# Ledger of designs, part 10: VH-VL binders against q9vne2r244to415

Target 1, 172 residues: q9vne2r244to415
Amino acid sequence: KLHKAQASQEAKRELQQALIDDINDEKPYNEITSDIKDFSQRTNIPDHEIIVIIWSTIMSLGEWNKKEELVTDQAVRHLKNYCPLLQAFASTDRSELALILKVQEFCYENMNFMKAFQKIILLFYKTEVLSEEIILRWYKEGHSNKGKMHFLEQMRKFVEWLQSAEEESESE

## First folded at step 4 (VH-VL)

Design t47 (framework fv_socazolimab)
Fold by ESMFold2-Fast, scan of step 4:
Structure t47 (fold): chain C 172 residues (1-172), chain A 120 residues (1-120), chain B 109 residues (1-109)
Amino acid sequence: as target 1 above (172 residues)
Amino acid sequence: EVQLVESGAEVKKPGSSVKVSCKASGGTFSSYAISWVRQAPGQGLEWMGGIIPIFGTANYAQKFQGRVTITADESTSTAYMELSSLRSEDTAVYYCARDYEGWFGEMDVWGQGTTVTVSS
Amino acid sequence: QSALTQPASVSGSLGQSVTISCTGSSSDVGGYNYVSWYQQHPGKAPNLMIYDVSKRSGVSNRFSGSKSGNTASLTISGLQAEDEADYYCSSYTSSSTWVFGGGTKLTVL
């Protein structure tokens, strides 16, 4: 049983290294996606675990500015490059929720990213990595206590905007 | 389908301020960033700054920091650029532009441009 | 002080290919994969041609972008009369701003 746990842990480490290698080799995103899907099939690692490995790997590739006002824009620009890859594994509600929770955790645990959460979530919404449904569910259910009130307040205006979409004029 | 319509031409005295408006129609205003870019007669393009209306946050080019203020009013789907302490060198066409795909600086839809003339 | 460096002018004949360079530093072109190219005809607002170094903004496949180190390039193949315009590069910077190149006038002979 211990050997099975060690094999699973080794598989996740192998995925992370393979992803780093593919990015360094400048492979097209469709080829990286194919490599990861082949890996997932061989190792039986589900999409909701893969997407958080992809997130963590992408963030590990950045050399982050310590100033909140600079790191937020740096992070958004960096992540924009990888939205197609993240979208390929955001196939279920569980995968989308896993991603938003890991973004929240990362921003909370890295003080300079506290203001970055809202802009990262908006980027993922605009690139169809995260759906309106999952963002509203996260907001309503408060699935993590890490910086909960801080991140809910950051998202308040965006959530209000999402909820008001029905009031838009249909003539436009 | 998205259009940006800017306010009319302005003639201003040195030392005054000008506020140019940019009204969005045909799409979701708050979900895109709006940048302001100017072009002096016979000169190149110069990025001044931008705003994401849904966040209420603006970012400015260092050259204009302290003289430019970019705001947005979501109720009217209008972005504004105010430039203070005007000099003759501020005579230019001022454009607003929508950011392509979700963040600042890839401007795919442009306003028609507003001519601001600073003269004595 | 200085915008990104572009040649002031470039020319090519109908059907030829031309390349316009855009040179910056490690704090802009060399540091980020966020270079855009804009086409501007006289009296008109700019039109986005290329974004994210090499992605076309709904424009003809004749337009392509690339980057090597601190220099980005716009290549226009199969030159047509309508391509005659001013071309501007723009890059994201380490201060989270955008900066334009000085512009290049393309003349189609």
Scores: ipSAE 0.010, ipTM 0.508, lowest interface PAE 7.8, mean pLDDT 84

Design t48 (framework fv_socazolimab)
Fold by ESMFold2-Fast, scan of step 4:
Structure t48 (fold): chain C 172 residues (1-172), chain A 120 residues (1-120), chain B 109 residues (1-109)
Amino acid sequence: as target 1 above (172 residues)
Amino acid sequence: EVQLVESGAEVKKPGSSVKVSCKASGGTFSSYAISWVRQAPGQGLEWMGGIIPIFGTANYAQKFQGRVTITADESTSTAYMELSSLRSEDTAVYYCARDYEGWFGEMDVWGQGTTVTVSS
Amino acid sequence: QSALTQPASVSGSLGQSVTISCTGSSSDVGGYDYVSWYQQHPGKAPNLMIYDVSKRSGVSNRFSGSKSGNTASLTISGLQAEDEADYYCSSYAGSNTYVFGGGTKLTVL
């Protein structure tokens, strides 16, 4: 099973490099999306792994401010440019959940991003990368142990707002 | 340290429109909500609406729906509030304020206020 | 329905405690934990004192907030002369809207 895992990891590295090259070449997002879909078909890498590679690649392209207060705005501005690309691979509940878990892990492993999580999730909600359903599912059940209590508390207000808005939209 | 600087005082005729600006400096702008709150002479605070600049979407209090338009320009870190069909009761100080969590109603940084006088 | 009910005025002596109430309904104060308190001195912009019912915005620990049912309260202990001001409560009111109370004038005797 190691050899299969090695081949899969090699394909993921190839996708990451191809994506970096496409972005550096300033390709339009529909062409980048097409390139990634072609790669996915050839390598059988599913969307829930593709979206994680896209996230990791996009974040690797940023030169991040060390100050927690400034990095949140910088990250949101940077990510806004790539929401159409992320949305193209947020096709299943599994893909959306994989993305939110990877964002959580990234923010936990990079201390200056600890307070950025909520704003990144809000951006993805507003750009239809993440659905209300999956954000609520993550909050209740699908969260990583990495900074769990911190990120749940950070998201509490946003989740309560989502639930409030849902109740209001259900009313006639 | 973020600061909000509002445009200068305005004197307007009934039926006209006014557009007040609010420029942010020294900190985060795009991901924080900017609210507009007014206060008529000797009266209390009244929330009009707000915008989160990164999304470009505004929310309005029901009283002002259809008369107020709130916009933001991220490139200049400036929010705007335009109020149309002005009446004498629109005479007030108009404040912009930044919401602490990026949501409305928790305004931790305020502009100095813009006096708008509606008179014939 | 935008108004939250506050007493028009309250008074207290130096060093005493005073409590200001803010009463709404289940569609605002009673329905959500998003109550804020603002202090306004004459001719100045408001200053955020308390948010999320009980969280201080870097102000003195003499200021505390609480909520029970449809009523939120701001308590100021150890009253100082500089506490004399107007105090406004605010609450989330559903549909992405916020409402203010009518304001309370605090007089420090």
Scores: ipSAE 0.014, ipTM 0.545, lowest interface PAE 7.1, mean pLDDT 84

Design t49 (framework fv_socazolimab)
Fold by ESMFold2-Fast, scan of step 4:
Structure t49 (fold): chain C 172 residues (1-172), chain A 120 residues (1-120), chain B 109 residues (1-109)
Amino acid sequence: as target 1 above (172 residues)
Amino acid sequence: EVQLVESGAEVKKPGSSVKVSCKASGGTFSSYAISWVRQAPGQGLEWMGGIIPIFGTANYAQKFQGRVTITADESTSTAYMELSSLRSEDTAVYYCARDYEGWFGEMDVWGQGTTVTVSS
Amino acid sequence: QSALTQPASVSGSLGQSVTISCTGSSSDVGAYDYVSWYQQHPGKAPNLMIYDVSKRSGVSNRFSGSKSGNTASLTISGLQAEDEADYYCSSYAGSNTYVFGGGTKLTVL
C-alpha cells in the first residue's frame, strides 16, 4: 500500500499548490471552496485530510516573527482572513479534531508559537470553525503527546469559560 | 512596556452620551482583552465590560446592557467605551485595563483614568 | 452594592502581618480559581498584586493569596508604610462577567 500512500501524498501536494495559486490569483473564497470541493470529489480525499492541507498551506504563506510575543497577534490576524475557507471543510467532528491536533503539532514544532495555541483555538471558536463540543473533547481525551501538559494548561481557563457558559444556558 | 493612555476629562449633560478612548503603545494590543472599569467618587471598582480587539467581541456587565458599547480600532491600537443616556450616578473615573491573559478580567496594565462628570 | 464582601478597613503595625478577606458565593469565588487582588493608592489607577488566587504579579513575596470555600484572602507580611492603600478583590463570576469586592482600606500604624 506504499504506492497508494505515494499517490495520496502527490494529490495532497497538488491541492496545496492549487490553493496557493488560487490565493495568489485573488479568487473569492466561494470559488476557492468550489475548486477544493471539486478536487475532493475527484481524488476521494476526505474533509478531515483537506482541512489539514488548508491549514498547512495558510501557515506556509506567513513570514513569521521570531519573537513569541509578536507572532501570536501576527498569526491570529493572518488566520482570520481564511476562517471562511476552513469552516467550509470543518463539516464533521473528525475534521474539527484533525484541525485542532494539527494546530497543536504546529505550535509544538515551532518554538515561537508555543504560547499562540490558545489564541488560535479561540479564533476558530469565535469564527465557528471549531465547536465547543470538539474543544471539550480534545481537552478531556488528550489526543496528542506533543506539548500536552503546556497546551492543556493554556486552555484551562478557556475550557472553564466554555463549561460555565453551558451551565448558564440551562438556567431559565 | 505597554502603556494605556486615556482621553481627557468630560463634562456632560444628563441624557447625553460620552465616548472615552484608550490608546495602547509600547506593546501588543490586538490579542489582549481591554476591560473598562469605573469608580464613582469615594466608591469601589465596577467592571463594565471588555473587548478582544482582534475579534471585535465585547462582553458587558448586566447593569450596563443596552447603555454601553465597547469597540476597538486595531489600526490605531485604540479601544473605546461609549455610555449613553447619562445620569448623575454615571459621574465617575473610567479606567481601561489590559487583561493579564486576555480572557478573564485579570488586569495587569491600567490607563490613568478619565473623569466623566454628569451635571446640568 | 458589591458582589464580593470585604471588610471596609483593616489595620496593622509596621513589621506585622494583616489579612484581608473577600467573601463571595458558590457561583464566583467558590466556583473558580480566578481571584485577583488590586492595590490602589490615592489618586492612582489600581495595580495588580495577585492573580489566580495565589500567583504574584511581580510583587514582593510579602504578599500572598489563598482561598477556602467561598472566601479568598490576601495576606501582607512584614508590613511597610508603603502598603497603606485600598485593596480590591475581583473574581470571575460566570457568563463572561467579572465582579469586584467593595474594597478594604489598609492603615499601617
Scores: ipSAE 0.047, ipTM 0.629, lowest interface PAE 6.1, mean pLDDT 86

Design t5 (framework fv_socazolimab)
Fold by ESMFold2-Fast, scan of step 4:
Structure t5 (fold): chain C 172 residues (1-172), chain A 120 residues (1-120), chain B 109 residues (1-109)
Amino acid sequence: as target 1 above (172 residues)
Amino acid sequence: EVQLVESGAEVKKPGSSVKVSCKASGGTFSSYAISWVRQAPGQGLEWMGGIIPIFGTANYAQKFQGRVTITADESTSTAYMELSSLRSEDTAVYYCARDYESWFGEMDVWGQGTTVTVSS
Amino acid sequence: QSALTQPASVSGSLGQSVTISCTGSSSDVGGYNYVSWYQQHPGKAPNLMIYDVSKRSGVSNRFSGSKSGNTASLTISGLQAEDEADYYCSSYAGSNTYVFGGGTKLTVL
């Protein structure tokens, strides 16, 4: 298990470097997606781990402002460029939940991002990276203890809106 | 076609308050970034504040902090701007505008404007 | 007061080009590069012409935007009589706030 875990970690570092290289080479997203799919097939790394690696790699490419008031908008602009790539690996409920939990963890561990969580989740919702179903599941049962009350309160109004929109759609 | 329809003209006394409404068509209202922008006679555009209803928090220009309140009623797709402690200098046309796509200032739909006259 | 600086007026003849500047600071134009340009005809609400690097749908290719450092510019080529209007720049200023320029009156001679 130890040796298997080490080999898996080496494969994940290889994927991160390959992704950085593809981005620096300005490859089209369909080609980047194909490269990652091929890598996943060779290494047997599942999509819910791939999407976390993509997230971490994208965030590592940003030169983040230390001011809380500036970093949220910088992050949304940066991430908007990679939504097609994230969407390609957000095909399962498990992958979507893994992503939202890693966003929560990142925002908690990086204090200048504490207020960025809501806007990032909303960006992912609007670009169809995250579904209404998974956001509601995260809100009710699938969230990390890291900053739990803060992030739940931040999302309260958005969740209320999602629930209201669902009621309207049912026309009952 | 999305439209923003504002309430009618108001004539107010100094020291009173005025509340202007802006009704949007369409179910995406809650995710609009709605701005209130005023224009005094013969003067330029001045941003007062705005709200994204799903965030629940309004943000205001420093000049208006403490006397402007911006709210939204998602059930009626209506945004409101209330300005208190009115002075003659507040005589202006008040516009609402929406940014749906970017949330960084792409105000692509504007209301027709509400004339507010403050007279002594 | 206007947070962004524009010339009060600019003029040009039919068929010529004019450029309107919009100067801010690192807290708006320089920091975000999210600049909008609005055209306002007398008695009318403003109309969005350009946002960031993109023209609004239906806007003539005669209108173009550029930005460098703390200054954004609107260039109108092939001036037509209908271009006579007031032009305003606006910039995102962080935390869901915005600032406007003082406006520029364009006269087409």
Scores: ipSAE 0.017, ipTM 0.560, lowest interface PAE 6.3, mean pLDDT 86

Design t50 (framework fv_socazolimab)
Fold by ESMFold2-Fast, scan of step 4:
Structure t50 (fold): chain C 172 residues (1-172), chain A 120 residues (1-120), chain B 109 residues (1-109)
Amino acid sequence: as target 1 above (172 residues)
Amino acid sequence: EVQLVESGAEVKKPGSSVKVSCKASGGTFSSYAISWVRQAPGQGLEWMGGIIPIFGTANYAQKFQGRVTITADESTSTAYMELSSLRSEDTAVYYCARDYEGWFGEMDVWGQGTTVTVSS
Amino acid sequence: QSALTQPASVSGSLGQSVTISCTGSSSDVGGSDYVSWYQQHPGKAPNLMIYDVSKRSGVSNRFSGSKSGNTASLTISGLQAEDEADYYCSSYAGSNTYVFGGGTKLTVL
């Protein structure tokens, strides 16, 4: 299992580099998606690991402002360009949850992003990268302990809206 | 910290359109929702719609759907509200406001208001 | 169904308490914790006072919000002269839209 773990780690680094190269070559997102899916089939890397690699690679391409009020706008604008890629690998509940947990971890570990979490999640909801079901699951029980109270409070009103919108639709 | 400054008063003829601007100062424009709220003389507040500039899409109250267009220009940190097919009952003060805690938050920062008078 | 129901006016004496109600339906006030309260002085833009059951930073502890079923309430204790204003409730009404109450004029006697 040791050698298999080494091969998997090497494959993940190859995927990251291939993604960087495709982006620098300005390939259409449909072509990048096809390249990644072909790679996934050859290496058996599941979508919930691929989506995390895509997220980490995209975030590594940004040069981030240190001010909370400026970095949030910068991050959302940057990420909007890559939502079609993320959506292509947000195919299962597991991959969606892996993404939201990685976003939570990133925002917690980079203090200038502490207030960016809500806007990034709202972007992913708006672009259908994250479903309402997974956001509600994350809020109730799936969240990380990292920055727990801060991120739950940031999401409280949006979560309440999701719940009231569903209730309203059922009341029709 | 953000301040909102609206364009000046307008006098318009019935059937024309009006476009009100709302310029934000400070670095918080693109990721915060901007709402438009009007108030006819001696009447209450009425929500017309809003936009989050970085998403590029606006949401409108049902009453104004088809007559109102809300846009934003991130390069100038300016939001716009255009109301067409003006009637005398559109005479009002038009406010822009920034929503407090996010997309479905409360309006914590308000422009000074723009008076629009529709008369023949 | 374009507005929430508030009394047109309420009055109270200096130092007393008043309560302003805001009544909607299950699709707005009853279905949401986003009931906000705004204070508006003549010739001025509205000022956010309360959102759901929380206070805005810098707002006096004399102002409190509550909600039960389809009715939200704003309570102002220890009335002061500067509290004389119009008060509006607002609620999320679904589909990324908001509605306001008709407004209540508070007179401090």
Scores: ipSAE 0.019, ipTM 0.580, lowest interface PAE 6.8, mean pLDDT 83

Design t51 (framework fv_socazolimab)
Fold by ESMFold2-Fast, scan of step 4:
Structure t51 (fold): chain C 172 residues (1-172), chain A 120 residues (1-120), chain B 109 residues (1-109)
Amino acid sequence: as target 1 above (172 residues)
Amino acid sequence: EVQLVESGAEVKKPGSSVKVSCKASGGTFSSYAISWVRQAPGQGLEWMGGIIPIFGTANYAQKFQGRVTITADESTSTAYMELSSLRSEDTAVYYCARDYEGWFGEMDVWGQGTTVTVSS
Amino acid sequence: QSALTQPASVSGSLGQSVTISCTGSSSDVGGYNYVSWYQQHPGKAPNLMIYDVSERSGVSNRFSGSKSGNTASLTISGLQAEDEADYYCSSYAGSNTYVFGGGTKLTVL
């Protein structure tokens, strides 16, 4: 068990470095996706862990503004470039939930991102990284106590819109 | 730093239509809600409607439904408000405004306002 | 008619405090924590003062917001001549719509 845990941690570090190298080499996203899928197959790292590594790597590449009002726009512009890559590993409900929880954790632990959560989730919804189903599940079940009430209130208007869109779709 | 720049003043005849533009610069456009708010001379603020460009979804205040159309062009980071069947009561300053959280309510960035005069 | 009720005018003396009320219903002010306050000087666009009921938008801490039931309040302490302006409340009203109050003219005596 210990040997497998150590090998898994080494593989995750290797994946992060390979992703950084691919991005710095300006590889097209379909090639990066293929490289990661091959790596996943060989190392047995599941998609719900890969998507978290992709998120953490992408965020580590940003030089973030300390001002709350500026960092949100900066982060959304930066993340938009990587949505196709994230989408490729958002294949299961578990992967989507892992991502939204990691975004929540990141925004809570980095004070200048406290107001960025909703915008990031909106971006991921529009780019089909996150589904309506998982966003509503996260909202109803209140996963993670890190800033829970703050992020639930931040998402309230968006959730109400999702529910209104459902009603409109039903009437159509 | 996000700025909203509106098109110039308009003088229109009753029964015509007017289309005001609002160009965003310096920040993210598509994921932020943009509202249109008007103010008639000596009167208060009145919300007309808004759009979330990335969804293409516009919502309108009941009073303006059927007369107002709000659209957005993500490629030019520009929102538009078209008001038809103009009456003298439509004489007002028209503002576009961006919601800080990407949804209506916290309008932190405002355009300079566009004066629309409906007269003979 | 405005959906939210504000007094048409309030007045206060230099250095004193004033409070402006904004009354709605359970479908707007009472149902949500999305109340904003805007300051407007003659000939200028509105400026966001308070959002989310009580959060300041970078303005002086002389400005504070609160809510009780269906009524939100803006309190301005240590009144200065520059505070003389029109003040508007706004609230989310559900379904991605929102409403304004009729506005309150503050006169600093």
Scores: ipSAE 0.058, ipTM 0.620, lowest interface PAE 6.2, mean pLDDT 85

Design t52 (framework fv_socazolimab)
Fold by ESMFold2-Fast, scan of step 4:
Structure t52 (fold): chain C 172 residues (1-172), chain A 120 residues (1-120), chain B 109 residues (1-109)
Amino acid sequence: as target 1 above (172 residues)
Amino acid sequence: EVQLVESGAEVKKPGSSVKVSCKASGGTFSSYAISWVRQAPGQGLEWMGGIIPIFGTANYAQKFQGRVTITADESTSTAYMELSSLRSEDTAVYYCARDYEGWFGEMDVWGQGTTVTVSS
Amino acid sequence: QSALTQPASVSGSLGQSVTISCTGSSSDVGGYNYVSWYQQHPGKAPNLMIYEVSKRPGVSNRFSGSKSGNTASLTISGLQAEDEADYYCSSYAGSNTYVFGGGTKLTVL
């Protein structure tokens, strides 16, 4: 029913506002994490939805440069501050995939971020927000059709690098 | 827009080390790969290694393993290449270059080159 | 392990086409689609002409790239005097490393 969907949307807006308030109050990330986990338990919102709300909230706090090259560096610097928070809710394959798909959607819908996708994924890989396994799964079959040609092309070299750097499986 | 400015020419004695800097301005630094390429007099281009500043770890050509160190300082948007145990055959122009796509060695923005002369 | 093989020199007349080859192995040119071409005028830093085998970074469409097996090729059509330069190929060689060809001197007659 529509009432169920409306209640879910209301809870998500409440979480976003609470997160904004916590950040503005300069709470430590472990306290913010605790606040979000309490909210999740109360509202039954799963981690793969929470991580998307965290991403959307963090991106809403930025005042973004209109120049494509400058916004990429700005976004990387901004997101670096919140990687511990994202990591706290990225512990499952489903949460990681939800995050990478939402980043893809954001970059597609905001034209100045079209070239930022690879660099954001690189940051998340380096900070252990996203695993090699999930990035490779996204590339092969998990990706959205939104901006597919552009984002697969951006990621092609990074994926090749991941595959060439991969340790040989210990079979014997 | 984006520009790479390298440090000035150097004259070094055999067995010493040299550290060349490459300062980026006008564009993205942290997420783009910076490569170091040298060219000895009358010879071709030779890739030495590269770094993506946000990773903080460098990749080196086998020939230079053990005596080249590539680093980056994100706070000053500067990359460095230090070459130790200098020999006369290290006399060359040393270039820094930023990758076009940010990952593999398609270098579209180049520094002006730093001449390093190794002589007694 | 070994640098890519290019002819030391090639020549062509104004308005003609010239092709420069770059031969490697299955561990570089043949194994990956990451071949680039650089133009270098005397006393200048190199300029990127082609990347990913055949893509142009905004240079003249007179420059085109291709690859067959272990050999990549740069073709310059409608030769002009300013095309006279040294041309270098480069390829990804695996393990996060790159290799260059020895370079080709193009003379425009």
Scores: ipSAE 0.076, ipTM 0.630, lowest interface PAE 5.5, mean pLDDT 86

Design t53 (framework fv_socazolimab)
Fold by ESMFold2-Fast, scan of step 4:
Structure t53 (fold): chain C 172 residues (1-172), chain A 120 residues (1-120), chain B 109 residues (1-109)
Amino acid sequence: as target 1 above (172 residues)
Amino acid sequence: EVQLVESGAEVKKPGSSVKVSCKASGGTFSTYAISWVRQAPGQGLEWMGGIIPIFGEANYAQKFQGRVTITADESTSTAYMELSSLRSEDTAVYYCARDYEGWFGYMDVWGQGTTVTVSS
Amino acid sequence: QSALTQPASVSGSLGQSVTISCTGSSSDVGGYNYVSWYQQHPGKAPNLMIYDVSKRSGVSNRFSGSKSGNTASLTISGLQAEDEADYYCSSYTSSDTYVFGGGTKLTVL
């Protein structure tokens, strides 16, 4: 059990370093995606864990402003560059949910990112990293208590809009 | 597809305020940023501020902070820019423009412009 | 906040190439890859030509964008009469705002 856990943690660290190397080498995203899929096959790391590693790696590459308003838009700009990569591993409900929960955790643990959550989720929705379905599921089921009231409050208007747009789309 | 239609020309006295509207049609309004950009006669473009309607929070260029208020009404798909304490230097064409990604994308759809003339 | 620096005017003959520069600082052009270029004909609203430094907005491949350090550039190859217009650059800033360049009048001779 312990030996398996240690091996899995070492594999995840190896993936993170390989991703950093690929980004620093300015590889195109389709090549980075191929490298990660090859790694996944030999290590048996599932997509819902890979997407979390990709998120954590991307966020580790940023130099973050201390001011809440400035860091929010800085983070959205930074993440925009990596949406194709995130999308490649967001193909299942489980992967999407893992991502949104990790974003919530990150924003909660880094206080200057508290207001960033809603704009990051909007970015991921617009770039098809996160589906309307999983955002609504996250909102209704509340899988994490980390900053729950803050993030539900931030997302209220966006969720109401999603529900209204859903009705319009279904009527067409 | 998406079109922005601005309100008509205005003539105002110094010290008054003006409120320009920008109505969106043909696409999604709430999740796109709407920016306001002005151009004085014979001068360049100047960004005033913008809003993402779904969040309701506006950002302003420092020069206009305290004089400009940008709002949005999602029910009518309309953005507004109100400029107070008008001076002759505020005579300009005022444009609204849509930014796909908000603050870091591009202004791909523009209104036709509203001429505001400030004269005594 | 200072506008980005562009030459007031540039000129070129039909079929030639011209380049318009847009110079800022590390807090705008140099710090971010969010530079856009707009074309404005007399009496009309601006039209987006280039975004994210080098991406075309469905315009002719005669238009290209680039950036080196604090300077972004718009290059127009194979000049046509219809290219005669004012060109403005715009950049995102570290203050979470946008700033425009002073504009460049292109004359096609």
Scores: ipSAE 0.022, ipTM 0.608, lowest interface PAE 7.1, mean pLDDT 85

